# VH-VL binders against Exodeoxyribonuclease I (sbcB), part 3

Target 1, 149 residues: Exodeoxyribonuclease I (sbcB), of Buchnera aphidicola subsp. Schizaphis graminum (q8k923r203to351)
Amino acid sequence: PKLFDFFFKYRKKNELCRLIDIEKFTPIIYVSSYFGALRQNMSCILPLSWDLHNKNILISIDLFKDIDKLIVFCKTVSISNISIKDLFDLGIVLVYLNRCPILAPIKVIRKEDTNRLNFKKYFYYKKINLVKKNYFLIDLVKNVLLKKN

## First folded at step 1 (VH-VL)

Design gr5 (framework fv_greziprubart)
Fold by ESMFold2-Fast, scan of step 1:
Structure gr5 (fold): chain C 149 residues (1-149), chain A 121 residues (1-121), chain B 112 residues (1-112)
Amino acid sequence: as target 1 above (149 residues)
Amino acid sequence: EMQLVESGGGLVQPGGSLRLSCAASGFTFSDYWMQWVRQAPGKGPEWVGLIRDKANSYTTQYAASVKGRFTISRDDSKNSVYLQMNSLKTEDTAVYYCAREYDSEYWFDPWGQGVLVTVSS
Amino acid sequence: DIVMTQSPLSLPVTPGEPASISCRSSQSLLESNGYNYIDWYLQKPGQSPQLLIYLGSYRASGVPDRFSGSGSGTDFTLKISRVEAEDVGVYFCMQALQYPYTFGQGTKLEIK
């Protein structure tokens, strides 16, 4: 409930995003498509009602290259009533970069699950953030965009 | 200023068809889900259906009362959403509103002015 | 479907006095995230509905602070601390917990 309170508190003050130290939190990384909020000075609330297999998922080309500090936000999926716990169990993590750029779904797996998956990982991204939290970043966007539904 | 303007209403005989249009201005139309809501004379609003954005493959959802008869579509290049109404019944008589879905299905803002559809012989 | 029931259906009020509208849902609108998925709309005479309150208690942009929403689970209330002439119209609650979205039957607020 506290993370959600943070979310709505900043929205009331017309603040777009707040930079926070991700190392203090269990990371929740869920990247989403570009929002009209950025163009209209609205809240950077992520739409979590997506089907993760949607072919229109987009990623910013620079999403993971310049990660000094990350903003972590949580939002409920209203149509499916999926809790934050359920999203985390699916390996979904919510993250906003310092200015809420374009985001796309990224799967984050635990170290203990790594040998279960045949996937390509980008060492640079794991080094910057996720390894410190017992997670490995998997770039799901190429897999999702290339996979025919 | 954000604005939605509906058009295409009118009088139709039972069994007939009508297509409603809703033109958006003042916001980035392609980033939002769009809703259709109707209100029969002297009654409260009734949700008709929605259409999602490109990121959600323009998928649609309908109320049971209109499913199979009504179709929602959109043209992002024209900033417009449409409601194709087929096999119209007298109980479809209502003012029809389009509305923007704000913050991923939590609420509707803004709403259009509404257009009257009368189904009568 | 979730059924939304409003009371009263007609609410005559003297300007400057408070007004209170109730909305009950046939099942809980409280989600595990701690939020109630209920919104309130006002339809002024001859106009389209407009958003007043979202997620139970959050005031929409441009809405005066004399409007407030409260409640949890199945029982919700919209309050106007001091009614003004421009508040005349029909008030509707709507649940956004699941499809189909459903509205209450409406409460007509009239100046006495």
Scores: ipSAE 0.000, ipTM 0.494, lowest interface PAE 18.0, mean pLDDT 65

Design gr6 (framework fv_greziprubart)
Fold by ESMFold2-Fast, scan of step 1:
Structure gr6 (fold): chain C 149 residues (1-149), chain A 123 residues (1-123), chain B 112 residues (1-112)
Amino acid sequence: as target 1 above (149 residues)
Amino acid sequence: EMQLVESGGGLVQPGGSLRLSCAASGFTFSSYAMQWVRQAPGKGPEWVGLIRSDAYGGTTQYAASVKGRFTISRDDSKNSVYLQMNSLKTEDTAVYYCARESDYGDYWYFDLWGQGVLVTVSS
Amino acid sequence: DIVMTQSPLSLPVTPGEPASISCRSSQSLLYSNGDNYIDWYLQKPGQSPQLLIYLGSNRASGVPDRFSGSGSGTDFTLKISRVEAEDVGVYFCMQATQFPYTFGQGTKLEIK
């Protein structure tokens, strides 16, 4: 609830629409391992990714090898054809990635720092259309953030 | 010393019920997903199902052969995982093992197994 | 379901000689990260299965370097470079790429 109140407060003011600037870099965020094992022990064990109704945004979720942590990273092909409403409907992850402070224990790694991380093993993923699972993914990320706020 | 000890096996009539227990010691039980695997006499192992840790939602998965009849649960305060078996059939006769799931990011494996407990379903 | 087929079913070996066990899957076990989601277990007479190899080629803790796993996609091999008496038992491959997890039917390694 506290995180949702923050999000919807800004959305109602339309101020948040002008704070999003994903074009400048591809961010990577760490979230707690709480989410990680749910993907590993499912029939769908490939890295989770989602597409916004043929919009040019891909959000991939992967796990670090040898550490039980979930990494969420955003890879954008083009955002010129995506509406601000679509971004807010996926909201919590994308809002956080573009200067929306969240009081939860999440670490943001800038693009410039990613070359020092062993992500090479996890770049081999498939794009999966998860439009129907957008709310499920948001709920899982939200639960991690809300539990630690 | 890390170990898993199963109990609750025995002889049951077809259509009956039985509850297996698996007690863990020597590690932080609440951090691990737990598996049930069975092995019929003279056959290879057959995966039965799993239960995830509470931190990962405590959700379960089952093999189709047991879905709707078997239920996996856990009690982290007692360091135990359970397998409730209902509507037992003769083909459920097997040695039942509990196993601990260890993981490496996007992969997992069964690194610790119990000694197994025999369940015989016969008239 | 993914079907795992092992061969041979019975493998008599003279001590000190090499042994090779095959495992074939009905679907590819190759993951998008380049790894094969296959494990190998050994069940010694009267004992529970124990982990030998995980994720294709990684030896479990305490497993001698005589054991190695190889292969990719649908064809996999477990090799023992020099068979010893304590290696007697039934070897099983397992896939963990999708539910249900499935095991091979087993290969019984016997000393001649």
Scores: ipSAE 0.000, ipTM 0.487, lowest interface PAE 17.9, mean pLDDT 65

Design gr7 (framework fv_greziprubart)
Fold by ESMFold2-Fast, scan of step 1:
Structure gr7 (fold): chain C 149 residues (1-149), chain A 122 residues (1-122), chain B 112 residues (1-112)
Amino acid sequence: as target 1 above (149 residues)
Amino acid sequence: EMQLVESGGGLVQPGGSLRLSCAASGFTFSDYEMQWVRQAPGKGPEWVGLIRNKADSYTTQYAASVKGRFTISRDDSKNSVYLQMNSLKTEDTAVYYCARGFDDYYEAFDIWGQGVLVTVSS
Amino acid sequence: DIVMTQSPLSLPVTPGEPASISCRSSQSLLHSNGYDYIDWYLQKPGQSPQLLIYLGSDRASGVPDRFSGSGSGTDFTLKISRVEAEDVGVYFCMQALQTPWTFGQGTKLEIK
């Protein structure tokens, strides 16, 4: 589904997102070979996905994965035309935990530099109630960008 | 318009080989997992196998009934997925569909091809 | 492998009346993430299967709201609140919890 269809479906289901206990998982970071090119373009927040099935945290950034959803999201919150490099320097990404979108700061690191302690240092997660806080997520992104500017 | 179009198929003798192709259009093919599903005459669908996208290293999985005989591959530059069928048996006679996996999290098939008939008979 | 069993196998319905199709799995389809990994498909005569419901109760794009999915664990139901002529065909459930993905044997819905 498109990103707004995704948020709308969760809202209809009255779903709640939960915080993840990072210490219980082995961090795995995958970065697309095209990441550098994406960061040079005027655009949007990077999408990330998490797989909790195997009790592993897999963070993947892929140039072509979810790009259409990301573009739609950026246009709606009026953050289109902002460099991904600038947004990344702000350290803001969307992370999906079992169908639950959350807003998190992130720093790209090499897999060789990744362990549980270092991974936890670079990430935080905010619990959201999608029924009551779907708009809060959008407002939070706008507020962070406005405070930066 | 998003669509999948299968080609290949036909009549083949037991022990023979056949290669099916499935061409995608109207969506970013390289982002999606692709599935093969077959349906024998008068029966329900039977899953054949899948191939994941580049992010998951193009890994494949197969139903036990075809493992070792069938191979799934893809060419993202041509927006195509393939099913190579070897050592065909009469019980492989079916309409073969390619289908798109909805996304990495949801295992659902939201776009299906028209199907191509494979008949294995002497 | 997970076995999917549907009932009834044949379902004649008068237009405008409701219809219900059951699907039972040999093991729970409820994942630790809280969702039931079951999908529903409709195959109209001479056509490919089409997705109706995924992940237990989510309607696929373009599917009318007269279709709904419910149930949890091993017992699932697809309901059509008011059957229309265009709804004729064979309905299949599929478990998407683990490979191999497995389908029910099908329920043929027909209008009389």
Scores: ipSAE 0.000, ipTM 0.497, lowest interface PAE 17.7, mean pLDDT 66

Design gr8 (framework fv_greziprubart)
Fold by ESMFold2-Fast, scan of step 1:
Structure gr8 (fold): chain C 149 residues (1-149), chain A 125 residues (1-125), chain B 112 residues (1-112)
Amino acid sequence: as target 1 above (149 residues)
Amino acid sequence: EMQLVESGGGLVQPGGSLRLSCAASGFTFDDYAMQWVRQAPGKGPEWVGLISSKAYGGTTQYAASVKGRFTISRDDSKNSVYLQMNSLKTEDTAVYYCATEGYYDILTGDAFDIWGQGVLVTVSS
Amino acid sequence: DIVMTQSPLSLPVTPGEPASISCRSSQSLLWSNGYNYIDWYLQKPGQSPQLLIYLGSNRASGVPDRFSGSGSGTDFTLKISRVEAEDVGVYFCMQSLETPYTFGQGTKLEIK
């Protein structure tokens, strides 16, 4: 899907940072409204019907440079017959949201309503080294996807 | 305000069955995973099991001590969760609570932020 | 299963004095997102447990600022800066990292 084209084109650190500065790209903030029982390590269990078609996907991207911040944006993605490699790019980005980011339900809230949730206080994270510290995470995500798909 | 009310407790003989109900009000029940926790007289709480929201397929998980004997289900049209207890043993004697997790993923994690009043189940001859 | 161990099991305190409760887990509760998945509950006599602290150090809504949680990995502490009569009850820690969720055995706080 076009979402994965985005990751193939802008997955290099310097280019990715420029794109995520575009505010108009994510006018609506998605916040998980559920913290659930399916969350055990990265061994999150998908629903019995493993159809990711028409699901809203939350993407979190680390900002590299002067901004020590985790930025998120959401886009609806149709996922059918997609490669495991493409799913890894998405899965790695989502791992920084919580223990089971791929399976977190997402509620749409208006941007103006975020102040009622202390949103900024909880979504400000330190810069994360994706390459070295996430090597093990890549293997775990791969094992989950290979086991299920 | 968010509220949970249990019902259906009582005295049951070993080997018997009992169904507990938990009615929810004051929140969007469909969006929440529901927990069952029990507390034997004079002891600490023991997690019994849970049922996920419809967004996660309504999947269930159970503590080893009750797996195969207890079943958790929900009826979102009635804002209710149920615990069906079969093949009851004397060690199942406890106050049973239903509880719900936090409202937002990052704000409360998996903490049980709303609890029912509890209902007593006594398994004795 | 993750085993949670509390100490002390009984804690007599004079009103106005501080109190401290320890909780140890059999494995690390620190997740890759930087949070420790440990929660603290208070059960007052005759009542259901109520949430005090979530994710290690965050106070639940309505909980007085004299309660605080700290620690990381396997060693955690709940502190009450000035104990009041209404704080009497049994305190439990719970790990919420993975199922089965498990509780400590409890610490009974009593006024001297």
Scores: ipSAE 0.000, ipTM 0.504, lowest interface PAE 16.7, mean pLDDT 64

Design gr9 (framework fv_greziprubart)
Fold by ESMFold2-Fast, scan of step 1:
Structure gr9 (fold): chain C 149 residues (1-149), chain A 123 residues (1-123), chain B 112 residues (1-112)
Amino acid sequence: as target 1 above (149 residues)
Amino acid sequence: EMQLVESGGGLVQPGGSLRLSCAASGFTFSGSAMQWVRQAPGKGPEWVGLIRSEANSYATQYAASVKGRFTISRDDSKNSVYLQMNSLKTEDTAVYYCTRDYDYEWELYFDYWGQGVLVTVSS
Amino acid sequence: DIVMTQSPLSLPVTPGEPASISCRSSQSLLHENGYNYIDWYLQKPGQSPQLLIYLGSNRASGVPDRFSGSGSGTDFTLKISRVEAEDVGVYFCMQALEFPLTFGQGTKLEIK
């Protein structure tokens, strides 16, 4: 499928879990603190390009606790001993992200920054719900992927 | 220190072409969206267009006044962004600025501007 | 396109006094994420523009605390609590909610 070709072409060094069937999930490449404002919806198109080995991604995952699905592929060894099977059982599929400043190592995020992280949480919840309910954005992503070959 | 150095400006006749270059240093260029903004003599700034990072598929956006005539591209291996200007008009006369968009989280804003390069379109 | 209108266009101020610049947008700049997508820039004579305020009220790095941004929706204000000689220049507001990004026409701050 063209989506798999797109992901492998973009992140050839990342291993996708062969047990993940992307076609069984809504193929939304969504939800990153890297997103701009989602204004004009163009910022909703994020290819899989980031390795979730950095532990500070656990902080970013807190931003998404109120949504029902995140797209993640199996190279997530650093996430709290949570197995890929457990994530699928919970309906969670986490997205590989690359070049996201908020995903900087946890040691550079100070306690006084908690308000910033909490504010971002409300934004992600609201935006993810909008994207999930708006198939126009999903179709836009599909059109870009189909024409970007 | 962050630096953006524009080059390639000059005098060109109407209908001509010119390519501006912007060399970046002092930050992780590949993770930033880059923009072009121009300022005509005695006028305020006018947004020209942008190019996003590889994570957003190098998506580009252009102001209607330049759409179809100008093309923005980048070479992350050279930390450079380019503005190819074709079919130039006298109205394109301006100082052109390369700007870094600090693409932090979900905000786009011009946190750093280059010194600018003058483009004069005149017969 | 979203139109940005500034007032006043010329602002003579005595050093040490406060200054206030208004910016009005033709549509609401308040996004569903709770941010107002308005930024403020200063262009000092002979220099490139520089960022002062982003997302309505956030002060850019290195910008003195005498600068503040406020407002929501369509009406925004940039305030300088005590104007200093180095504050001379042209101030621009910019909306970043929708493409094309658009600037106000500018407010020239002059020392009396």
Scores: ipSAE 0.000, ipTM 0.482, lowest interface PAE 17.4, mean pLDDT 64

Design ol1 (framework fv_olinvacimab)
Fold by ESMFold2-Fast, scan of step 1:
Structure ol1 (fold): chain C 149 residues (1-149), chain A 119 residues (1-119), chain B 107 residues (1-107)
Amino acid sequence: as target 1 above (149 residues)
Amino acid sequence: QMQLVQSGAEVKKPGASVKLSCKASGYTFTSYAMHWVRQAPGQRLEWMGEINPSGGSTNYNEKFKSRVTITVDKSASTAYMELSSLRSEDTAVYYCARDYEWGDYFDYWGQGTLVTVSS
Amino acid sequence: NFMLTQPPSVSVSPGKTARITCRGDNIGSKSVHWYQQRPGQAPVLVMYYDSDRPSGIPERFSGSNSGNTATLTISGVEAGDEADYYCQVWDSSSDYVFGTGTKVTVL
């Protein structure tokens, strides 16, 4: 089946069972949004080729200002043939928002460059599942906005 | 094993300054923010300030910012907190505490240092 | 300045449930963390991000946070749970804010 269908089916099948537990996963994942109108059901897919254990980096996922337009767009586009690794190398990550796949730009930030008071933290990782040998599926739990926009 | 070890008790007179140390071990010192929190006898925990050990940037509680200075010695994995112009109401146990992986909470605490200010 | 208010004390019998509240304006929009402080000891993290438990904290500790009240619940209370408990949040205007503290007495 299509890549998206595979990831969605896997999440539904294993929603209460983790294939692996990376409880000491350390890169912080921040999701920024211009509205703060973020869905509770969010996941992102990251390639294994990335240094996901680097404690000195943060991954910032920037959601588009017009999030509803992106949701509508992604529902009308087939992205089953998109290479997640190639997108990540270009600074784009695949995000599931309410089961709707979205392509979102990311920023990799060194912790030393982060002004904590100005950083937005909507989500943090809750659990990690290995969906395919080359990818981690990271379930995100809504957190708090550190500084309001 | 990860731990924060603080300097010993201090007795000071009003108007003096005190400088406390907090030595970290068992983790990468520059990867986690270090905070100072105090507790006067019978009172609540009170946040004093924080430092990013990597860049040296600090942020202080408005109540203390005219008198408190937080610094680090990266080579010694040690954080310092100096409080000047001591008053009797500064008598308290002072804790250093680690910020959990850029979280908003303190996962590891030092054992505390009692500072007594009396004439 | 943002303020967190806790009841000064809670008394509970062994084996019963203790509930410690932390009240703050719209605290449900913030992440609440909880610390246990036994007499003469440093605080210990017992709950973070409203309802997540650190490794080593027993399942009888649970948390919730909605509206203007966050709650730390300790079921099957044991003598060793006797301590002061503090809630804590980060606020963009007040930075790190601790609650007024609750002394839990196991009688």
Scores: ipSAE 0.000, ipTM 0.500, lowest interface PAE 17.0, mean pLDDT 70

Design ol10 (framework fv_olinvacimab)
Fold by ESMFold2-Fast, scan of step 1:
Structure ol10 (fold): chain C 149 residues (1-149), chain A 123 residues (1-123), chain B 107 residues (1-107)
Amino acid sequence: as target 1 above (149 residues)
Amino acid sequence: QMQLVQSGAEVKKPGASVKLSCKASGYTFTTYAMHWVRQAPGQRLEWMGEINAGSGYTNYNEKFKSRVTITVDKSASTAYMELSSLRSEDTAVYYCARVDDYYEILTGYFDYWGQGTLVTVSS
Amino acid sequence: NFMLTQPPSVSVSPGKTARITCRGDNIGSDSVHWYQQRPGQAPVLVMYYDSDRPSGIPERFSGSNSGNTATLTISGVEAGDEADYYCQVWDSSSLYVFGTGTKVTVL
């Protein structure tokens, strides 16, 4: 709807954000990018299905086999009032990719970079601040990730 | 071989502006972020700002945001940092440094550094 | 007011072990990176993500990070290890933050 029309405008300003078709009846994965300091947000939302994990990104589905919901952020995102522990307890994995490639063929992303990600440490010990003035992203996270389906 | 080569030393008067360059080679310029870090004589490293070389989007240290502008020339694989309204306290060695901007869990490290450019601000 | 505090100096004899600390509130939850800077030279990355070594950095360099203290350890210290050392983290408000720096003298 109009929400996505609004963010297609931001995507055009940030050519690193991709539009990816979402499949019906799958867990929803949102890829968000933030190309600024936390006080200066340029958010770009790319909806992904779980199946797209196997198609063209370095993130192995085996790494997330037992997790049914995933948020992927291409850049820094702040989440306030939602702790990393709470997201993890809800079966939500937050994946931070500090740049969405224009093309996401696996061969332009380096496999060795995934070995640098310390998801466990981040999820157990950190607070993520959700940008307060990006209410649609907060509502999207709440409405999509907290769906009882 | 990966290299970051910076422009030569500058001597400026208070109130002037300075524009430094950092030419990258040996890697795909647009897939990394370029950062600027300064160090006044005998002082610690101080982060100034960054630019995503592919998108051109920038982040600045709040301390410098009103005076600093970082840009890139993709065709030349060169990043620039311009600092305006120079004061004697801006006398420092200015470094460019590369950060892998693809995989960062709210962290980033500087894997390659330029040789540094001395900027002297004196009346 | 976020700050990473390092001791100003550490003196160590050749062949002994130097330990350089980086103190910050709950720093054990952050990823800490370390840089070596010799006089008149640019910094060089010597440790990243708490305890990973870049290619070319000898195994004598190791790192740890827990609670409020991250530590860079240099065993079997050599004269060439004499330098300033800086820790660095990412902070949500300050972005890229460097420690106050430690001068390691090999005597």
Scores: ipSAE 0.000, ipTM 0.504, lowest interface PAE 14.2, mean pLDDT 65

Design ol11 (framework fv_olinvacimab)
Fold by ESMFold2-Fast, scan of step 1:
Structure ol11 (fold): chain C 149 residues (1-149), chain A 120 residues (1-120), chain B 107 residues (1-107)
Amino acid sequence: as target 1 above (149 residues)
Amino acid sequence: QMQLVQSGAEVKKPGASVKLSCKASGYTFTYYDMHWVRQAPGQRLEWMGEINPSGGYTNYNEKFKSRVTITVDKSASTAYMELSSLRSEDTAVYYCAREYWDDSGAFDIWGQGTLVTVSS
Amino acid sequence: NFMLTQPPSVSVSPGKTARITCRGDNIGRESVHWYQQRPGQAPVLVMYYDSDRPSGIPERFSGSNSGNTATLTISGVEAGDEADYYCQVYDSSSDYVFGTGTKVTVL
């Protein structure tokens, strides 16, 4: 898939952080999680492919097989520790642009939808610009972020 | 202008199969999932299945899974739905519909519908 | 099976407000879409993501969704609004689910 080619090409953390460009809509999710042999201190390890024609971000379902929680970092900055189920149920993902968090909606095909996941191994993400007009999503995220661990 | 144009009405006997077509124009066919929805006379809308035109991946309503097959011809920008082992209760208007790219289930463009009558 | 229940019919006078409900367990957690179907015609999307209007749909149409009830509201009802209305969600257990439908009569 295009995600693996992107990941192999831009494995260096400093270069991945420079690929975030608000006008080009090439956001990168920085994740600390358990993906096979990957270590927790490795940030900038989850690049997303941008479908330029549809203005959607594709997230591979295979990258989430072993993740219980999504933690978003840019360099050493952590902004959230949210259950991946809660985050996806809200239809949002937190991303960093120059160390500033950006709230962005995503669409999810749940793991329990086996037939869809066998054929469609990617989650589609709505254009990041749309979240700036959706204060309702921001309010929902505030409620999630304020809950106890 | 974006539109979906469906094939004409069909009259079939019980036990036969029917294959309907849905031709897309005015947008990039492979970028949007295509769905089939039916409506029996005086009844509600009922989802039958979907296809991803770029990959050919399908997902079917459990009720129809054993009898329905959805396919695409990318070069012709056309989707097809074949329903086998027809029964009288399959008499309905069949619609194709494009899913808005947010794939939360919104169908923003609909074909005009094809009446399929199953009778002796 | 996940079920979306709508009242079979709603009668409203011209210029008044029609409210069409769609009841489902925890439907407020889902994104609800609404379709208008005039006799002999294909459905038309009139509301999506609970409260967003597609281009070309009058401001008289609005939507809400909370708890167990989603509502499509048509203010200043006109004769041309007479139609069947269907709510619809995506449900993981049943995929794409349509409501039972509501016939709106303008009298």
Scores: ipSAE 0.000, ipTM 0.505, lowest interface PAE 15.7, mean pLDDT 65

Design ol2 (framework fv_olinvacimab)
Fold by ESMFold2-Fast, scan of step 1:
Structure ol2 (fold): chain C 149 residues (1-149), chain A 121 residues (1-121), chain B 107 residues (1-107)
Amino acid sequence: as target 1 above (149 residues)
Amino acid sequence: QMQLVQSGAEVKKPGASVKLSCKASGYTFTDYYMHWVRQAPGQRLEWMGEINPDSGGTNYNEKFKSRVTITVDKSASTAYMELSSLRSEDTAVYYCAREGFYDSSGYFDYWGQGTLVTVSS
Amino acid sequence: NFMLTQPPSVSVSPGKTARITCRGDNIGSYSVHWYQQRPGQAPVLVMYYDSDRPSGIPERFSGSNSGNTATLTISGVEAGDEADYYCQVWDSSTDYVFGTGTKVTVL
């Protein structure tokens, strides 16, 4: 779908990786190891680089469990004319590593866990942090959701 | 609007146990971790433990682990902290505090008024 | 064993700048939060994630964190800023760690 097209297009320009001196896209598999340490001031730059065209991302059921556990602690917000569930159903997940958003494609996710993710809280967190730091990433998410509508 | 209201002051003998309460209002109780932090007279703030009100999962400071128990009553939006085998060194003001809304981000955005526990013999 | 050390006291004149330091091994790799505690009152969050200010906290409060030292800076100090100040981090081995505290006196 068009959501993935937007992701691939912007990745080439490195805009999604230019928050707080971030140079390259971070593979999702390494984010899971830091969910227990999300509170520490870490960067999104990891030792291994990943080419988006080489789509070798392994999705662990435990990775999904770690994500929903953290999101449950975020504050709930009201959103108008935006379907966060549709973003999840298309296999796109935004994750945070200490205020650093990482946009990652996910093809296989446990549907049983979707109710625990509460994407409204996640987008509230993202919007508040990124308004101060990176307007482009907020616009990317808004434009993707608006184009879907 | 949002409040954490704690139970009143307690005076205990050495060897006794004390159970303090913290009633939350103005937000969804199960969405935020609740913590207990104490402060002995003239000393620093000291973290005691945390609870996930949704799951009941707890984590305790190793210093208190053998003596502290944190629980919740979800229907009453109330957290409890019980400290056993009290010593004179446990004389302190005990605070409940809510963890902030950013990813269980490790900061405390709202605090109860505190409960003074005096252990004397 | 991770520890955060603050100076026990800082004296500052009204209108001047107070700087409260928090020293810890590689503290620049942690997110530092700051609390203000007036006598007989509960702590109040005044700075989080090194340099972000909560709603209601005036712009004269600022923060920084690099290397082994985090700093809370209060410019244009007012009498109402007199309080104890505590830094705080989360560490994976010790969980929530508070600094030793700094009493700010406005004279």
Scores: ipSAE 0.000, ipTM 0.505, lowest interface PAE 14.4, mean pLDDT 65

